# Designs tried in a protein design chat: VHH binders against q6mzz7r34to333. Part 1

Every score and structure here is a prediction.

Target 1, 300 residues: q6mzz7r34to333
Amino acid sequence: TFKDETFPAADSSIGQKLLQEKRLSNVIWKRPQDLPGGPPHFILDDISRFDIQQGGAADCWFLAALGSLTQNPQYRQKILMVQSFSHQYAGIFRFRFWQCGQWVEVVIDDRLPVQGDKCLFVRPRHQNQEFWPCLLEKAYAKLLGSYSDLHYGFLEDALVDLTGGVITNIHLHSSPVDLVKAVKTATKAGSLITCATPSGPTDTAQAMENGLVSLHAYTVTGAEQIQYRRGWEEIISLWNPWGWGEAEWRGRWSDGSQEWEETCDPRKSQLHKKREDGEFWMSCQDFQQKFIAMFICSEI
Unless a header shows other numbers, all headers, positions and changes below count from the first letter of the chain; Kabat numbers aren't used for antibody chains.
F, E and O are the ipSAE of ESMFold2-Fast, ESMFold2 and OpenDDE, as the mean of both directions, binder to target and target to binder. V2 is 0.75 times the mean of E and O plus 0.25 times the DockQ between their complexes.
Where letters were taken out, [cut] stands.

## First folded at step 1 (VHH)

Design a1 (framework vhh_ozoralizumab_d1)
Fold by ESMFold2-Fast, scan of step 1:
Structure a1 (fold): chain B 300 residues (1-300), chain A 119 residues (1-119)
Amino acid sequence: as target 1 above (300 residues)
Amino acid sequence: EVQLVESGGGLVQPGGSLRLSCAASGFTFSSYAMYWVRQAPGKGLEWVSEISGSGGSTKYPDSVKGRFTISRDNAKNTLYLQMNSLRPEDTAVYYCARGLYRSSGYDYRGQGTLVTVSS
């Protein structure tokens, strides 16, 4: 089985910053087949943002961009290639990132840092045992230096590293923006869309009473005009890379809100999924008030 | 339009001091946590310091704790980084950044200012 000498199963690959901040000691490294939960899969069925669950690294900037990427099939083959735990498995995985004007291949072994039989960083959603997000995170950590180098980064860097594209930064508080048109246009062009919340009342990261997380990055997954009370309202869909069981918006157009019960829009069953997966809808008005920036990454 | 413009970088000898400034515009500066991050040649991005919107709370990694001091002047929309006891390994491009989720990343950074620590 392959062992990557340039990014070993050792504390050096985690980095001093995370070892100290998370108080990690005696970190164990395991290959996916040695983890409980059944046989591992690189990709099961197809990639999805719901395959992703953020762990101990503060890399929501990367995971929000990755969540957006899952909606663009063209990036699957470019970045993830064709790989498996069952076909010609040798403990080696490869990923491509955009660096200095070119696509660069990063090779890793599949040893992952674990704690109590659970991955320390990005982990597969329980019951799926899909490891493409965990392994891609490891490859990105190797590219940047260590897992500690994922701990505090820029949304713009992740978007460019995954696409080679150009960033449009929309400041939500300073300009009138037709959000539904902007999101739909970007989606049709195959662009990646992410957004960010400002600091909270204490200027620290925290889950707020309304269900949003302050100082946090989200994926924009869609936007629509929806029929409501003899008129129309604009809504936007977001995904939190914290994943299942984490904070979700509790205001207007949230999963249990009155708006979904009252709307007679024929698309209601398609738009309203009632999932506990970090994905939710909110009005564009609330979005523009509660978020600070939206980033669109487009390929030339 | 959000803008962050760094200044104050330059060449300094080991053991020396340097003060970086960042001029912010286009947003309510006092409402945001601010950060300094750096990128050494051939290395990844490294968090250097953070400060709350009020200036009442600051944090540093062990690599710079006791040597670097972050501060802000909200009346002037300016962020500062006082760097003392500089070492060759502090050589990097330093970026002023506005905060996303504290340990998750940043939503905007400036163009950066180069700091070279060499004899």
Scores: ipSAE 0.011, ipTM 0.432, lowest interface PAE 9.2, mean pLDDT 82

Design a10 (framework vhh_3k1k_2)
Fold by ESMFold2-Fast, scan of step 1:
Structure a10 (fold): chain B 300 residues (1-300), chain A 119 residues (1-119)
Amino acid sequence: as target 1 above (300 residues)
Amino acid sequence: QVQLVESGGALVQPGGSLRLSCAASGFPFSRYAMRWYRQAPGKEREWVAGISSGGYSTSYEDSVKGRFTISRDDARNTVYLQMNSLKPEDTAVYYCAKLYRGGSYFDYWGQGTQVTVSS
């Protein structure tokens, strides 16, 4: 089975900063077939943002970009290629990233750092055992130098690395914008849409009283006008790569909110999906107030 | 063809301030994230600060947070590091780096500029 000596199963691939901050020692590396939970799959059925579970790295910026990418099949095909753990398996995986004006291929072995029976960083869901997000994260870590280097990336840069596209930044506090129109137009064009929250009382990402995470990146998954009482409201759908803990929006149009009970919109059952997966709706008014920026990444 | 030229290094007293500049040429500057690194005598080169290609996001090593500010001027192809409340521990050669879009992996380093903090 293939062993990548240029990015070895060693502390050097994790990086000194992350080893120190997480107080990691004697890190074990395992191939997916040696992990419990059933036989490994690169992709099972199809890719989805719900395949992604953030682990111990502060790489929400990269994962939010991955979440938006899962909604665009053309970028998936370019980056992930056709690979499996069964057919012609040799312990080697390849991914493409846009770097310095061209697509470059990054080759890795499938040894992943683990803590007990779980991946230390991005993890597969127990019932899915899909490793494309874990392996893509490893490939990106190799490209940037180490897993520690994933802590210091930027959302707009991840979007370009994954697409080769052009970024439009919408400053939510200063720019007048029709959010529903902007999101629908970008989605129809196949663009990737992400957004970011401002810093909170501290200079680290943390769950706020309203359930949003400060200094954090999210994927924009949609926007709609919805009937409410005698009028209409504009709402926007977001996905948080954390997906668990206290990091869930608790305001208007959240999964358990009064607004979903009161609305008579005929699309209610289509739009409102209760899940413990990090996806939620909020009003466009709250979105503009609570977030600082929305990034749209478009093809040339 | 790609060039990064650092300047602004000097000998300063503890508590002083200094602004470093890095002039870039030979590539489309506005499309790249930029970083500052430093290397103290007998130590490995370490990351100090980063700024995204769009200038919307910045990041800092913990020991410099609140004291250092990174910024960029895309019209002038220049990235800056404003250093305040300097400490003897900040003594190092400071390097500018052009990144592969967000990480510490990089194409090119500048030649460096020496910062010495002592009384």
Scores: ipSAE 0.011, ipTM 0.378, lowest interface PAE 9.3, mean pLDDT 79

Design a11 (framework vhh_3k1k_2; at its last look DockQ between E and O 0.11; V2 from the best seeds 0.00; counts 0 for: pae O 6.4 > 2, placed apart)
Fold by ESMFold2, look of step 2:
Structure a11 (fold): chain B 300 residues (1-300), chain A 120 residues (1-120)
Amino acid sequence: as target 1 above (300 residues)
Amino acid sequence: QVQLVESGGALVQPGGSLRLSCAASGFTFSYYSMRWYRQAPGKEREWVAGITSGGSRTSYEDSVKGRFTISRDDARNTVYLQMNSLKPEDTAVYYCARGYLPSTKGFDYWGQGTQVTVSS
C-alpha cells in the first residue's frame, strides 16, 4: 500500500496551529478499510452535497464551497475523476485543482486522521462507507501544506482553486440585489455560490435562536419565485455544511412552516423536502436581512 | 465595540519602504482574519493583502506580490503591512479591516485609514 512521504500520516500534516488551538490529542491515522462500517466506497451513490458531513475540527467555509461544487457536473468530474477502492487499488488517490493558470494533480495516500474511530475532519457519509469528501479534503490540505493551512484558509481562494474562476463579492446590506435573478444567472453559468452570516454576540460560530449559525458559511443551492396567497414570493435555498440538520432556519418558508402548507405552487413537492439534511428555504427578504455577503465564483 | 486604528503612513520617495500597523480592540483578535485595503483618489477601494486567523496563510493582490508582506502579532492584537520598493502607484489611503468570517477576504469592520504618499 502506498505511503506518501511528502504528506505523511503525522502531526506535521495536521499542523501545529490546529493541534494547539483545537487541543487535539490522541490522533491516529487509518485507511478506510480499517474503519468500522463495512467496505469503503469512493462514491456510493451519485455525487451530492449530502455526502458531506462536517467533523469536529472541519471548517465550514471549505465545506460550503464543496457543497456548491457538487452542483456543477463538469467541475465534479474534473476534480474527482474515476477512482475506487477496488480497481487497481494501492492506497493512492488523485485530485485536480486550479493553480497558477492550470489544472494540477495532487496525489495522496488514503490514510486519514482519526480520533476514536471517527474521522477528525470531514466525516464519511453512511457510517464510514463513502470517502470522496474526506479524501478530497486531504488532497486540498496537502496542496495548501497542512490541515491547519486548509482550516485557516480563505473561502475565496477555495472557490478559485476548485474552478479557475473569478470572485464577485456582493455585500447584501450595501446595494439593492435581485436575488432570484442573480442566483439563476449564476447557476446557468455554472458558477459556485456561497454566502455568509455576520458575527454574533460572541466571536465564535454559534447557533442562534432563529436557527442560523453566526460567523458561518452556507452554500446557495437555488432561488425561486413561488406562488403564495394572491401573489408571488421570492425564496432562496441554502445548505448548511454541518449537514446534520440540528441548526436550521426556523422562520418563514422553513421546514414545517405554514407557508409550505398554504402554497398552491405546482413545484411544491420538488422544492419542499423535509429531510433534516442541512438544506432549507427562506424568504429572500429574510436572507438579505440576516446574511452579510454572497460570493459568486464565475468562469473567466 | 470593535476598533481598528491604522498608523505608519508617511510621504516617501520611490523605492522606499514603510511599515503600517493596525491596532485592534473590542474582539478576540486571534479568531479573525485581517486584511489591508487601499483607496487612491477617484478610485474604488481595492483589496491589497489578507492574513488568516493564526497567520498560517497570506494572500496578496498581484501588483504588490513580492513587495508587500502582511503579518500579525496576536499577543499585541496588531496586524502589519511591510511595504518595500514603493512606487507612485502605491499612493493611497490604506485601511485595515476585519473579515466577515475568519476565512474570507471580505470585511465587516474598517478603520479610519492612514495616508501613504510616494513621490519625489
Scores: ipSAE 0.146, ipTM 0.577, lowest interface PAE 4.4, mean pLDDT 83
Fold by OpenDDE, look of step 2:
Structure a11 (fold): chain B 300 residues (1-300), chain A 120 residues (1-120)
Amino acid sequence: as target 1 above (300 residues)
Amino acid sequence: QVQLVESGGALVQPGGSLRLSCAASGFTFSYYSMRWYRQAPGKEREWVAGITSGGSRTSYEDSVKGRFTISRDDARNTVYLQMNSLKPEDTAVYYCARGYLPSTKGFDYWGQGTQVTVSS
């Protein structure tokens, strides 16, 4: 079975910053097949943003980009390729990233840092034993130098590293933007879309009372004009890479909000999902107030 | 352009109180969290206090907890730092800062600072 000596199963691959900050002890490295929960899968059925659950690294900037990537089949294939834990398995996985004007291949072994039976960083969601997010995160960590190098970063960098595209930075507080049109146009073009909340009282991401997280990155998954009362309202859909069971928006158009009960829009059943999966709707007005920037990465 | 102007710094005796103000302009103040920092002579700039957009949550450095209070008036585009029970160790230039994007390499906007000196 393959062992990557250039990114070893050692503290050096985690990095001192994270080791100190998280007071990590008794870290062991295990292959997915050695973890409880049944046989591992690289990809189970299909790739989904809902396969991603952020772990111990503050790499929301990367995970939000990954969340958006899952909606683009071309980029997904380019980066993830066809791999498996069953067919010709050798404990070796390969990923591609855009670097210095070209696609570069990053090779890793499938040993993951764990405490007990849980991954330290990105985890499979719902214990579905789907490990493509974990392995991709590791590959990106290797590319950058260590897992510590994932600990906070630039949304723009992640988007470009995953696509080789061009970034449009939309400052939500600086100029009026037709968000619905922008999001729909970008989505249709296969662009990746992320956004960010401003920093809170501290320099760390914190869950707020309204369900949002400060100093945090989200994936923009869609936008719509929806019928409400005697008029129309614009809403935007976001995904939090924290994963299931974590904070979601609690204001207007949230999963449990009265707006969904009051709307007579025929698309209600299609748009409204009551899941604790990190995805939620909010008004574009609230979005513009609570977020500071939206990033669109378009293919060249 | 973003501008932050601190005021209220003074010389005070230990145990005294002081209220700092920071007037903001050039951006939608109410949309942003605000912070206070301080820099003592020969030391690095350190975070002191923060307040979220809307003012619903506040946080403080351990050394100032219970003594300092951060607040904001969105109508006046101003953030305040009420400092009570001041100590000589609180002597520093105090800076107001605006929140920034998720990044360790991001930057805050800073004012010129205001000098606070605590001495007997």
Scores: ipSAE 0.022, ipTM 0.341, lowest interface PAE 6.4, mean pLDDT 91
Fold by ESMFold2-Fast, scan of step 1:
Structure a11 (fold): chain B 300 residues (1-300), chain A 120 residues (1-120)
Amino acid sequence: as target 1 above (300 residues)
Amino acid sequence: QVQLVESGGALVQPGGSLRLSCAASGFTFSYYSMRWYRQAPGKEREWVAGITSGGSRTSYEDSVKGRFTISRDDARNTVYLQMNSLKPEDTAVYYCARGYLPSTKGFDYWGQGTQVTVSS
C-alpha cells in the first residue's frame, strides 16, 4: 500500500495554524478501509455536490467552487479521472489542477486525518462511504502546502485552479443585474457559478438568525422566474457546502415557506424539493441584499 | 472596534523602494484576507494587492506585478506592502483594507491611508 513521503501522515501536512486553532494533538490518520460504515467508494452512484460536507477547515471558498464543478461533466472528469478502491487499488489517488498556465497532476496516498471515526476535514455524507471529496481536498492541501493553507482562501483562486477559466465578478451592491438571465446564460455555457456573504457580527463564519452563514461561500445552482399571485418573481437557488442538516435560508421562498404553498406555477414540484440538503431558494431581491458578490467562471 | 492604521508613506525618487505597514486591531487578524488599495487625485480607488488569511496566496493588479510584494505577520497583526522600482504613476494615498472572505476584491473596513509620492 502506497505511502506518500512528500505529504506524510503527520502534523506537518495539517500545518501549525490549524493544529493551534483547533487545539489538535496526536492526530490519527486512517485509510478509508479502516473507517466504519462499510466498504469505501471513490464515487458511489454519481458525482454530486451533495456528496460534500465541510469539516474543520474554513475552506468553503474551495468547496463552493467544487460544488459548482459537480454540474460540469468535462471538468469533473478532467480533475477526478477514473479511480476506484476496488480495481487496481494500491492506496494511491491522482487529481488534476490548473496551475501557472497548465494542468498539473497531484498524487496522494489515501491516509486521512481523523478524530475518532470521523474525518477531521471534509467528510463523506452520513450512510454514504464516498471519499472523492475527502481525497480531492487532501490533494488540494498538498498542492497549496498543507490543510492550513486551505483555511480561508479566495474563491477566484479555487475557480481558476479547477478550470483554468476566466472570472467575471458581479458586485451585487454596485448596480442592478438581471440575475436570472446571467445565471441561465452561464449555466447553459457550462460555467461555474459561486457567491459570497459579507462579514457578520463575529469574525468567523457563523450561522445567522435568517439561516445564512456570514463570511461564507455558496454555490449558485439555478435561477428562475416563478408565477406568484398575479405576477412573477425572480428566485435563485443556492447550495451551502456545510451540507446536509446545516444552516439554510429561512426567508421568502425557503423550504416550507408561504410562497411555495401559494404559487400556482406548473413547475412547482420540479423546482421545490423540500429536503434538508443544504440547498434552498430565495428571492433575487433578498439575494442582492444579503450577498456581496457572485462569480462566474467561464471557459476561455 | 475594527481599526487599521497605515504607515510608511513618504516622498521617494523614481526607481526607489518603500515599505508600507498596516497595524490591525479589534478583530482576529489571522481569520481575514487583507488588501491594499490606492487612490490618486481625481481618480477612482483601485485595488493593488491581496493576501489570503493563511498567507499562502497573493494576488496583484497587473501594473504592479513583479514590483510590489504583499506579506503579513500574524503574530504582529500587521500586513505589509513592499514597493520596488517605484514610478511617478504609483503616486497615491495607499489604503489598507480588511477583505471579505472569500474574494480577492471587496472589503468591509479600511484605514485612514498613507501618502506615497514618487517624484524627482
Scores: ipSAE 0.156, ipTM 0.577, lowest interface PAE 5.1, mean pLDDT 83
ESMFold2 (binder alone), look of step 2: mean pLDDT 84; pTM 0.862

Design a12 (framework vhh_3k1k_2; at its last look DockQ between E and O 0.58; V2 from the best seeds 0.00; counts 0 for: pae O 5.2 > 2, unsure alone 64.9 < 65)
Fold by ESMFold2-Fast, scan of step 1:
Structure a12 (fold): chain B 300 residues (1-300), chain A 121 residues (1-121)
Amino acid sequence: as target 1 above (300 residues)
Amino acid sequence: QVQLVESGGALVQPGGSLRLSCAASGRTFSSYAMRWYRQAPGKEREWVAGISWSGGSTSYEDSVKGRFTISRDDARNTVYLQMNSLKPEDTAVYYCAAKRGLLYSGSYDYWGQGTQVTVSS
């Protein structure tokens, strides 16, 4: 079984600053086969943003971009390649990132830092035991230097590193933008869409009473015009890489809101999914007030 | 609460080298990611180089790659920009910026006052 001597199962791969910040000591490293929950899978039934759950690193900037990437099947083969834990398994995995004008291959072993029986950083869904997000995070950590180097980064960097594309920054407070048209046009073109909230009471990501997280990155998963009462409203769908319902928007158009019960839109059953998965709808008006920027990453 | 002071700006000949320093005063900046920006006369401020919170990851604008190196010394609360093979178009006021919990470029919590670099024969 392969052991990567250039990014070892050691504290140096986590980084001293992150070890100190999180008060980590005697970190254990395990291959997915040695974790409880059944046999590991690299990808099960294709990739999905719901395969991703953020762990102990402040790498929402990367995970939000990754969540958007899962809506674009063409990136699966390029970045993740054809790999598995069963066919031709040797404990080695490979990923591609865009760096300095070209695609660069990063090789890792599948030893992951764990605390108890859970991955310390990105975690697989319990039901699926899918490890592509965990391994891709490890590969990106190796590319940047360590897991500590994933702690606080730029959305623009993650989007470019995953696509080689060009960023359009939409300043949500500067002037009116037709968000539904912008999101639908970008989605049809195969672009990645992410957004960010402004700073809150502290200089770190913090859950707010309205369900949004301050200084945090989200994936934009859709936008629609929906019938409501005697008119129409514009709504936007977002995914939080934290992956749980306590950190979902609680205002208008949230999963349990009055708006969903009152709407007569024939697409209601298709759009409204009540799940504790970090995905939620909100009005475009609230989005423009509560978020600061939206980034669209397009291929040139 | 974080105050940034740049120093090291000077007049240098084309092809020369210069090292800029940015010292944080009032309290340590080791919890912040750091960037260098520059602004030439009559132009918008542009990003030059960045260093991650941990110090292990660095990034550069294409025009300075291979010539400039950013580094940090958290024990001294200082970030440095080593500038080699200087060109007349590198003439600008150089600013350092600090932000905790970065998500996007262009919005920093703290900015320095700037230090003038002039590259001329």
Scores: ipSAE 0.117, ipTM 0.501, lowest interface PAE 3.6, mean pLDDT 83
Fold by ESMFold2, look of step 2:
Structure a12 (fold): chain B 300 residues (1-300), chain A 121 residues (1-121)
Amino acid sequence: as target 1 above (300 residues)
Amino acid sequence: QVQLVESGGALVQPGGSLRLSCAASGRTFSSYAMRWYRQAPGKEREWVAGISWSGGSTSYEDSVKGRFTISRDDARNTVYLQMNSLKPEDTAVYYCAAKRGLLYSGSYDYWGQGTQVTVSS
């Protein structure tokens, strides 16, 4: 079974910053078949953003871009290719990234850093059964040098590395933005859409009382004009690459809010899903106030 | 762009209290996380306290926790640092900073010029 000598199952691949800052100990490296949970899959059923759960690498900027990419099969085919843990498996996986004007293949072995029986970074969903997000994160760590080199980066770089596309920067505090039109136009064009919150009280991402995370990147997953009382309101949907927990928006149009109970819009049941999966709606007004930037990445 | 002006620094007795203010100029003050830093003579600047743009999340350096309180008033474009139980070790120039983020190119931090706090008898 393949062992990558250029990105070994060793502390050098994690990097000094994360080892010291997180005081990591008892880190071992295991292949997916050696983890509890049953037979591993590269992709189980189909890919979705809900397969992604951010771990200890502070790489929301990459994972938010990846979350958007999962909605566009044409981009993901280039990156994920056709791979499995069964057909001609030898412990080797391949991914492609856009680098300096060309697609570059990154090869890894499938040894993942674990602590206890838990993956240290991106965690596999379905009881340790689906591994494409963990392996893709490792490949990107190898491309950049180590898992420590994933510690905060630019959304623009992640979007280009995944697509080779062109970035449109929207600074949410500098000018008026018709968010519903911008998001719908970009979605129809197959573009990737992400956004970012400003920094919080520290230099580390932190869950806030309103349910947003500071210094954090989100995937933009939709926008609508929705009927509300005697008029209409504009709402936007976001996905948090943390993937679960109480870090979902608690303001207007959040899960369980009065706005959802009061709307008579016929699309209510298809727009509003009460799940703790990191996806939520908020008003475009709140979005423009609480976020600092939105990025649209388009091909060509 | 944002301009920050700190005020309220003074000479105080050990055990005393002082409130620092940081007045911000700018239309989008409510969009910034605000932080206080301090720098004692001959030492590196260190983080003291921070408050999220919403005001709902605060954090403190261990040596000031329980003694200092950060707050903000978006209507007045001002952030405050209430300092109680002051010690000689708190002597420093205190700086206010407006922080935006690290997740995209062109992000900017803004700093004030500082206000002197001296704790001695």
Scores: ipSAE 0.132, ipTM 0.590, lowest interface PAE 3.4, mean pLDDT 85
Fold by OpenDDE, look of step 2:
Structure a12 (fold): chain B 300 residues (1-300), chain A 121 residues (1-121)
Amino acid sequence: as target 1 above (300 residues)
Amino acid sequence: QVQLVESGGALVQPGGSLRLSCAASGRTFSSYAMRWYRQAPGKEREWVAGISWSGGSTSYEDSVKGRFTISRDDARNTVYLQMNSLKPEDTAVYYCAAKRGLLYSGSYDYWGQGTQVTVSS
């Protein structure tokens, strides 16, 4: 099987900063087939943002972009290509990123850093043994130099690295924006959409009482005008790359909020999802208050 | 982009109290987390306290926990540091900082000019 000597199964590939910060010890590198949970899959049926669970790296900026990428079939194919753990498997995987005005190929082996039986970084969600997110993250780490280089970054960089597109930065506190229109237009055009919460009292992402995470990136997955009482409200859908069991919005239009019980909108059943999968609705008003910026990456 | 001006520094006796203020310029004050730092003579600048952009969460250095309180008034674009039970070890120039809200490396802050706090008998 293939071994990548340019990004070896060693501490150097993780980076000293992350090793020190996370006090990582007893790290071993294993191929997915050597991990418990059954046979590994690169992609199972189709790719989804719900395949992603953020791990030990503070790379929400990349994962949020990746979450948005999953909604664009053209970019997905460009980046992930057709690969498999079964057909012509050799422990080698290839990914593409946009760099310096062109698509470049990054080649990795499928050895992943683990502690015990768990990946240190991105993990397959719901133990479905789908490893495309883990391998793609590794490829991106290699591109940047190490996993440590994923530890905080720019949402714009991730979006461009994945698309080669143009960034529109929307400052939510300074510019009046029709969010519903903007999101719908961008979505229709196949653009990637992410957003960010403001910093908290520390330089780290922190879960807040309202269910949001400070200094954190989210994927914007949609926006709608919804009937409420005798009027209309605008709501926006976001996805947290933390994954299932983690923090979701707890305010208006959250999964368990009264607004969903009160609305008579015929699309309620379609829009309202009670899942602990990191995705939630909130009002555009709350969104504008609780988030600082939205980034739209459009194809050139 | 953001200008910060500290005030309230003074000479106080041990066990005394002092309230520092930091006024921020601009219209985007509410988008920033605010922090206080201090630098004693011959020492490196150290983080003292922080408050989230919403004011909903605060954090403190261990040495000041229970004695210092950070708060903010967005209507006045001002962050405060209430310092109680002051000790000689608290003597330093205190700096206000605004932590930019955008998600990037997280190391970028706007800084004020500082205000001198001296605790001495």
Scores: ipSAE 0.023, ipTM 0.405, lowest interface PAE 5.2, mean pLDDT 91
ESMFold2 (binder alone), look of step 2: mean pLDDT 80; pTM 0.821

Design a13 (framework vhh_3k1k_2)
Fold by ESMFold2-Fast, scan of step 1:
Structure a13 (fold): chain B 300 residues (1-300), chain A 120 residues (1-120)
Amino acid sequence: as target 1 above (300 residues)
Amino acid sequence: QVQLVESGGALVQPGGSLRLSCAASGFTFNRYAMRWYRQAPGKEREWVAGMSSGGSTTSYEDSVKGRFTISRDDARNTVYLQMNSLKPEDTAVYYCATVRYLGSSYPDYWGQGTQVTVSS
């Protein structure tokens, strides 16, 4: 079983910033096979943004970019490669990132920091024992220096590091933009789409009264025109890497909202899913007022 | 054109202290992570310490934690390794290396090394 001496199962790999800020103690490192919940999987079934659940690091910028990547198979093959916990397993995993004009390979062992049998940082959602997001986060932490170096990064950096692409920054408060057209055009081109909320009352991500999180990154998963009453409305779909919880959009077109009861759109059953999965709809009008920026990353 | 020049290696007694310096030239120093490695006679080259390009993150091999401290002076294009409580086991040629990112597996450039001997 492989042990990575250059990024060891030790506090140095977490970094003093997170150790102090989160008051971490008794951090144990375990391989996925030693965690409860049954045998581990690198990828179970297909990859999905719903495999990802943010943990103790403020790396939503990375996870939002990763969530977008799950919708684009070309980047998955470049980054995740073909790996398994069963076939030719030796405790070693490899990932590729774009750095300094080239794809670089980052090698890690599969020891993950845990406390109380739960991963400290990215964790498998619903205990499905699927570890590709956890291991990719570890590889990115190694690339940047430590898990502390993931703490409060930038969406543009994550998008470039994952794709080698070019960023288009849409300033949502500066100019009118046809959001449905922009999102659909970017999606057709295979681009990654993410967005960010402005700072709130503190220097940290904080759940607001409307259910959005301040100073936070989200994945844009779609946009549509929907029939409503005698006309049309434009709506946008977003995914929060926090996943489940009380920080859920509570405005128009949210899960269980009046708009979903009243719409006669024949696609209603396809678009509206009454589940706590971190994904929600909101009007493009509210999106443009509540978010500060949308980033589109295109490969050229 | 990239050059890394180590200095400060010496013979010291057990329990002594020593500071190594590595002067860099030919690249934009403040955009590169810096590492120290060592190679004892008959052994493979071992990673010792690393510091990110911004200086906010440091990492150390377990056997040197609490005894060695890496630091950098971007104005002087220099990285340092402060070695305290030296042991005979620390005897090695010490190499300075630069990498684009601290987590990179392979250094981009190496220095020529400086000999540290811990003996009475």
Scores: ipSAE 0.000, ipTM 0.136, lowest interface PAE 17.2, mean pLDDT 79

